# Ledger of designs, part 10: VH-VL binders against q9ybr6

Target 1, 148 residues: q9ybr6
Amino acid sequence: MSGSVLDEEAEKLMDYDYLLEKLYKKVPPKSGTSEYRIPEPQIIRIGSQTVIRNFREIAQALKRDPKLVARYLQKELATAASYEEESGQLILNVKVSRKVVNQFLQLFMKTYVRCPTCGSIDTKLLRQERAYMLKCEACGAEQPVKPI

## First folded at step 18 (VH-VL)

Design z01
Fold by OpenDDE, fold request of step 19:
Structure z01 (fold): chain C 148 residues (1-148), chain A 120 residues (1-120), chain B 108 residues (1-108)
Amino acid sequence: as target 1 above (148 residues)
Amino acid sequence: EVQLLEPGGGLVQPGGSLRLSCEASGFTFSRYAMSWVRQAPGKGLEWVSGITGSGGYEFYADSVKDRFTISRDSSKNTLFLQMSSLRAEDTAVYYCAKDTDIAFIYFDYWGQGTLVTVSS
Amino acid sequence: SYVLTQPPSVSVAPGQTARITCEGSNIGSKDVHWYQQKPGQAPVLVVYDNSDRPSGLPERFSGSNSGNTATLTISRVEAGDEADYYCQVWDDSSDHYVFGGGTKLTVL
């Protein structure tokens, strides 16, 4: 029973659509932008400096090297930053509020951690010569991001 | 004393371009985020665009995205708003606003505003 | 987009207390700021961080924020308080400043 070429094509299209649907189902639903919350910075002011006491924990939550996050804050806050590996603290050579630090950390997350395509935080930041590439491990998307 | 001076407003035709400036004094310019806020005649305040103190981040309202560009020159203590593809709906008094910090917290000072009229 | 809703107008007699509300979803978790704008003038900050008052502002101005409503309170209202008042928040989700629609305060 030679089904018409049209029936075979329709069957193939249905199969393709089914495969596509299966593929899309394997794409983790855009995890509702559950606002991945990073720990709030614990700030101590010492003289003209601001110390983020839990910076290591914050960096861990961001799934990034503390030194990278420190460089980012240094740039955005237009100040010198020193990460202490032993204590896990970040020392900023400026007086800055928790709100400001938190805002930049959130921006860091949005820019350098969160996949803009699927919203996943399972991403890698790849350094290229003059730029960074954010690669999503969940959806495979790659996005260029400004260098830190 | 903090001062924000906004020259550059004027009449422009639809589709035209205009560059606004805000000259800042009385504070360390690079340490503060700056924003543009506009107010159409008889209407409320609308945030247009903002830039962090370092200039690392720029944000735009959806209404002006891809048409307006915010920038700053720290050497001149000047905030800019490059407006392109202007529309009648862009007619407003444009205010530059100083943020209280290097990020976006709240506006502690405003300029007097400059009128931009988009009309044929 | 995050939306702030204000009543379009509030009227009070001199010496009375004016309350201007700003409604927003879970606004109590945000920092709300208030600006006063008189006719032909630029806005002026009158309350920041929900309840803090800038230096030079009279104690008659106060703010509160809880739940879904922020409130600007002006006690012992004077004729000079007649103005438009705007609430504002920074929306972290969209990275935008959001203003309320403004409230015209009339002193009767």
Scores: ipSAE 0.920, ipTM 0.963, lowest interface PAE 0.5, mean pLDDT 93
Fold by ESMFold2, look of step 18:
Structure z01 (fold): chain C 148 residues (1-148), chain A 120 residues (1-120), chain B 108 residues (1-108)
Amino acid sequence: as target 1 above (148 residues)
Amino acid sequence: EVQLLEPGGGLVQPGGSLRLSCEASGFTFSRYAMSWVRQAPGKGLEWVSGITGSGGYEFYADSVKDRFTISRDSSKNTLFLQMSSLRAEDTAVYYCAKDTDIAFIYFDYWGQGTLVTVSS
Amino acid sequence: SYVLTQPPSVSVAPGQTARITCEGSNIGSKDVHWYQQKPGQAPVLVVYDNSDRPSGLPERFSGSNSGNTATLTISRVEAGDEADYYCQVWDDSSDHYVFGGGTKLTVL
């Protein structure tokens, strides 16, 4: 008896679940103050570089332009960063752990996404000349935030 | 050899100010977050403040917020703590501590500490 | 803010196993680190990431973390292990490091 046809069906089920997860992550999170989690970074470390394979999905969950989030990480990790638009991956020229990346992404959420007045993540980051303004769509509060 | 040296400390009056220094060597200073941790006489460790390697984020324990300011100078490989509005309960040995990464993970090295006494 | 609770003291005979607990709400979801402080000295790291040992530390030092309790275990305790021991976490909700109150290990 050769391999199992059930193994092929299991592999297809895993692919379906994986694709469904990616589709759900592309759905905007519900607005409000309820907990909203960003995707766990999928990290590959190659030599002295770190690749975040799901960076586009992370930026989407943060509701921000991937190039902006990449610039933030380049600044906070003190390293060069390259965002590959076609693959949605970020390449960091530093060896860095998932914990460190997660910590800065959580700080990005708190600094540039979450309203400091009401806690809602339903916000927009508006660029004025050399500054950024965080505008909450839930409570209407506006405040400046430091530029990236 | 990683080394953290905290010269300074001393006796100050309540309401006074003091700036602590921590001079670092044996590692690339700017690649690591740093913290201040204090220990009152006969008491346990209390984290006071921390700063990321880039200097992009500074955090403070509630007990010292708005009175203490952490900073770093990478050109001098030095961590600072500016303490203001000092109270008797700020009396402690103050340690500088090196994080293992550019963000806050855990401390792999500590200085020997310096005593700050706030007393009239 | 987040609180870590340790017993104030633990006594063990030489050669026995010491277990020092660190209790916190849902601490099993956090990375727990342990520091040893001998009298008149700065703390030193003895366990990190719940169960990992720094290089140069004896295999006698180990850790575990589940539920609401993290535990530092020191097997075959020696007189030189007599010290204060502190657990620590980074609490991402408050953006604070938090220490437990410390446990004095006495070797009789």
Scores: ipSAE 0.843, ipTM 0.924, lowest interface PAE 0.6, mean pLDDT 89
Fold by ESMFold2, fold request of step 19:
Structure z01 (fold): chain C 148 residues (1-148), chain A 120 residues (1-120), chain B 108 residues (1-108)
Amino acid sequence: as target 1 above (148 residues)
Amino acid sequence: EVQLLEPGGGLVQPGGSLRLSCEASGFTFSRYAMSWVRQAPGKGLEWVSGITGSGGYEFYADSVKDRFTISRDSSKNTLFLQMSSLRAEDTAVYYCAKDTDIAFIYFDYWGQGTLVTVSS
Amino acid sequence: SYVLTQPPSVSVAPGQTARITCEGSNIGSKDVHWYQQKPGQAPVLVVYDNSDRPSGLPERFSGSNSGNTATLTISRVEAGDEADYYCQVWDDSSDHYVFGGGTKLTVL
């Protein structure tokens, strides 16, 4: 997938999630305790590429659209990333270890998912003007986040 | 051949500022995280700050947070440490260190270090 | 903040085995790296990922890590091994690198 198309789709999906969640309250909204765990990446290295076979499941655990998480990894690994919707796999045009992938996924959780006030992962990314806001559905805290 | 050169350093008064640089060669600079590590005279190693290869994340030891800023310039293959509000306890040899990957794993190469002295 | 504790000093006779410990809470779940520093010089990597050796290091440098203790082992110690040795981890909780306090190896 071309870079501009991936970015555009991620932004549209963030807006959709904002509208959907803004209209509802959920119980229990305090998901995201320290026991919540991201699935271990199932990595295959093929030549100069890295394939994350369970990427869809990882994105679901992060509570974010796979295309958004793919854009994040594309940026942080400084490489092209292609998400295959049919298989749920992510293809990275770089040879990268599981340790490095895990480090950036944990940083994604800390930066774009976990509420810094209460620790809940029941959060949404909201588009407001040129900025993104992390809104906690458990405690109501809001804060701006870095663009991806 | 990987090389890390830290020109600069020097004497500065408490409350002053100094910018360190580390010029890298022999590897693709943007593919590797970089760190600053310091060593006070007669003391052990203390990690100061690190930056991912993309520049997307910058981390700081608590002892320097809000006073020091790490940055990198891929067009110049150069790592920087902007130090401000310097204190006597910041006196140390400052090393530039290259990580083995774009994130933080371990250091495979070190510069020779440059001395920063903070005193009246 | 995560803490690594090393003995300040270890002394061995030439030809014998030196063991330098690095203690930390649950360090066995972390990847431990070891650096050698001779006086007036920059550190150099001697062991990484608990037990792996950089290219060019002799097999007499080895490492292990389990429980709360990681160990750097230098067999058949030579006078040239006299140096300070530091253990290091990356701590994902704090997003910091952490060094041990260092161990001076003296070759008698």
Scores: ipSAE 0.855, ipTM 0.929, lowest interface PAE 0.6, mean pLDDT 89
Fold by OpenDDE, fold request of step 19:
Structure z01 (fold): chain C 148 residues (1-148), chain A 120 residues (1-120), chain B 108 residues (1-108)
Amino acid sequence: as target 1 above (148 residues)
Amino acid sequence: EVQLLEPGGGLVQPGGSLRLSCEASGFTFSRYAMSWVRQAPGKGLEWVSGITGSGGYEFYADSVKDRFTISRDSSKNTLFLQMSSLRAEDTAVYYCAKDTDIAFIYFDYWGQGTLVTVSS
Amino acid sequence: SYVLTQPPSVSVAPGQTARITCEGSNIGSKDVHWYQQKPGQAPVLVVYDNSDRPSGLPERFSGSNSGNTATLTISRVEAGDEADYYCQVWDDSSDHYVFGGGTKLTVL
């Protein structure tokens, strides 16, 4: 019984679907991009200033120099910022909400920490003369980023 | 008093370009994020684009990405929306909206809107 | 993309309470804002951060947010409350503002 050309094509399609299903089963579930969570900023308001008490810890979580992160916040918040090395606190010369600080910290992570190629947070920020280069240690990708 | 004035709307042909402006007064312009929101005739509100107070970040809806450019001039207290490759579906009243903070929180003030019509 | 769903219309008699819902996945973990828009006018903020009310707004306007549903409540509804109402959130994942589809409130 000469199986019709249609039956052979259907068998090939079934084989392809089966192979795809097997491939999808072997692909380890993409480890849910565990949303790398930055610690929430602990904020104290003193007069016209905002103090982030746990700023050192935040910078450590971001795997970046606190001074760099401070400069970033200074720019984005359009205010003066002073990092205290002894206490690990950041003093901002503006009243700012935790929500606003968090948003910019998240943006910092997305821009200057997270690899856009593989999503890894194991990255290095390399300073070039007029730009920064984000280098991923996991996948090797390099991307230019705006200077801070 | 906070005021947002939106000149620049009008009729444009498909594929054309148009630049909207929003002149802000009554607040420190550079301390607040600004957004464009549009509303097609008889339709709901659609966020188009936003820019932080410092201008460090710009965001766009997928529907306008690579066609529209948001910018701001602090010296003029003016928000801009450069629109290119305009399509019929871009026809809408365009509102400029003031955010309550330097980042994206919520809109506390809206302009009166300007009508942009894309038609052959 | 994050999606907010509103009923297209709600009708209420004068003096009664109107409830407008805004549904979204885990919306209770977000801050929801509400805008009122009357015909031919720009939107106006009526509720922010789930339940806070701008100065000058009547106490009749209130908001709540839990689970997958945010609700705008307008008590003792007046004819002047007839308008379109929109819920809004900032989506941190996409870095976008997201609006609901809007609800037309009719005062019967």
Scores: ipSAE 0.921, ipTM 0.963, lowest interface PAE 0.5, mean pLDDT 93
Fold by OpenDDE, look of step 18:
Structure z01 (fold): chain C 148 residues (1-148), chain A 120 residues (1-120), chain B 108 residues (1-108)
Amino acid sequence: as target 1 above (148 residues)
Amino acid sequence: EVQLLEPGGGLVQPGGSLRLSCEASGFTFSRYAMSWVRQAPGKGLEWVSGITGSGGYEFYADSVKDRFTISRDSSKNTLFLQMSSLRAEDTAVYYCAKDTDIAFIYFDYWGQGTLVTVSS
Amino acid sequence: SYVLTQPPSVSVAPGQTARITCEGSNIGSKDVHWYQQKPGQAPVLVVYDNSDRPSGLPERFSGSNSGNTATLTISRVEAGDEADYYCQVWDDSSDHYVFGGGTKLTVL
């Protein structure tokens, strides 16, 4: 029964697909794109300033230095920001809504925390001379990101 | 009074390029996100692109991604939309829309729109 | 992609109440905004943040949002209310503004 060269190739492809499926089953589901949710910002407004009370907790959830996140918000909101290390609060020299703050925090997560390749949040932000690199500890992917 | 003026519309051939502008006045331009919204003849509203107040983030509809570029010049209080590789389906009235904040919430002011026609 | 669904048309007699719906998955958890567009004109904001009304708009315009449906209500409808109405949200998942398909309100 001389199976045609085409049949042998088809069998090899089927075996390869089967092996791939088995490999994917053994790979623990990559910690799924579980919609990693950061805490909602707790905001109080005092005069022309906005205070994020739980900013330390938010930065921790983002796995980034609070000062880095503060610099990011300062840039995006075009305002001065002051991080209080003792209280863990961030003071913004602008009146801003919770919705806006939350939107930028979400964008921060998407840009500087989440791996665009595998969706993992186990990443490191490396400062290079001219650019930032987002390195994924899960899949090893490296992506250039805009400097903060 | 808030004003949004949209010059730059016109007739262009398929595959061609066109740059739209929106001149803003009556508000602090850099404090507000801006968007382009288009409306094909006899059709509904379609969001095209948006840019935050600082210009730090640009977003695009899938239908125009990699073909259109949004930008702003704060010194001129002007919003731009560079359109390339234009298609017949890009034919629409293009509106400049002002957001209510530095990020994307909703539009409180609209320009009168400019017609872009893509036709051979 | 997030989708908003509106009826294509609604008809109402003068003095009656018009209700225009906007359906979306868990839309009640979002902030919905509404625009009025008259023929040959640019859209105008009529309701924002589900139920807030811009200054200068009559009290006849109101909004609600719960579950999977947002509703624009226009009481004591006048001939001048004849227009297209669009609902809108910002989708945080895709980072897109999303419009409904629009509803043509006809005053009979």
Scores: ipSAE 0.876, ipTM 0.938, lowest interface PAE 0.5, mean pLDDT 93

Design z01
Fold by ESMFold2, fold request of step 19:
Structure z01 (fold): chain C 148 residues (1-148), chain A 120 residues (1-120), chain B 108 residues (1-108)
Amino acid sequence: as target 1 above (148 residues)
Amino acid sequence: EVQLLEPGGGLVQPGGSLRLSCEASGFTFSRYAMSWVRQAPGKGLEWVSGITGSGGYEFYADSVKDRFTISRDSSKNTLFLQMSSLRAEDTAVYYCAKDTDIAFIYFDYWGQGTLVTVSS
Amino acid sequence: SYVLTQPPSVSVAPGQTARITCEGSNIGSKDVHWYQQKPGQAPVLVVYDNSDRPSGLPERFSGSNSGNTATLTISRVEAGDEADYYCQVWDDSSDHYVFGGGTKLTVL
């Protein structure tokens, strides 16, 4: 043998079949939910406000700028929303449940992230003069989406 | 008190159009999602369409998609259903239903319903 | 396309317990709501979020949800409980509300 177990394990990690098997063992499938999981919002209610403590991580999972996702939630929840860049938290000026936040985040994924042609989340949202355009980097499809 | 009043039913021919209204009172209309649910004579409940409190999302059952349009007017506290290309199978009592939140969770109040008959 | 299946009818004697099932694929991961509809009336909510009761509903109405089956349980059934009962979910995959086909409860 070579005398390095780490070299053999590194070669296995470069093997696509091995990497795919290892990932499947680490991520159990879920039934009745989307294939792609958005992190569970960490909700704190303070008076009449709702704070999403892990909002930056949620925006990263949605593959979009946190300020854009915050503007979306401000519109859909019909309330003021403030994103704090330093902490990565979102402050909503409304009492809102985790269920409602999750529903709109799932809708954001379907509307502004997932390609309707091939299902890939490898997409860009391009702001143009009167509309947003969703461009899929996997299949090349492009279509307008409603503005945020 | 919460009230939902649906005055807009009637008789219409196949291929025709009809607009249903649901006048809401007793709550802040724009804070709640709203739905239409129908029930054909002797049959069960079928959800038809829903709209979020902001109006940002409108959803439709497959049976009515591209023929029906849901809308809301916050200045009139009114939910609408514009029905077109009507078919005999659209004959039903149409209820408006108030959700418990700005998105779709469950219904806490229902109107008394209005009959739409599609017949030659 | 999500489907909820209910038995068409259930019969029980007064004072006994009625159980009305609602079957759906992995329904245990969903929030199930139940509505009662008496003849000529609009539906009325009787259970929400699987097991919670609206204000003013008696404790003899209860619900459970696990695996592929949600169940509405009505203890000490009264003649006034005769009605159609519908289960409902919001299905995130289709963005639709879905109702079961309804179950007619008959009190002998």
Scores: ipSAE 0.854, ipTM 0.930, lowest interface PAE 0.6, mean pLDDT 89

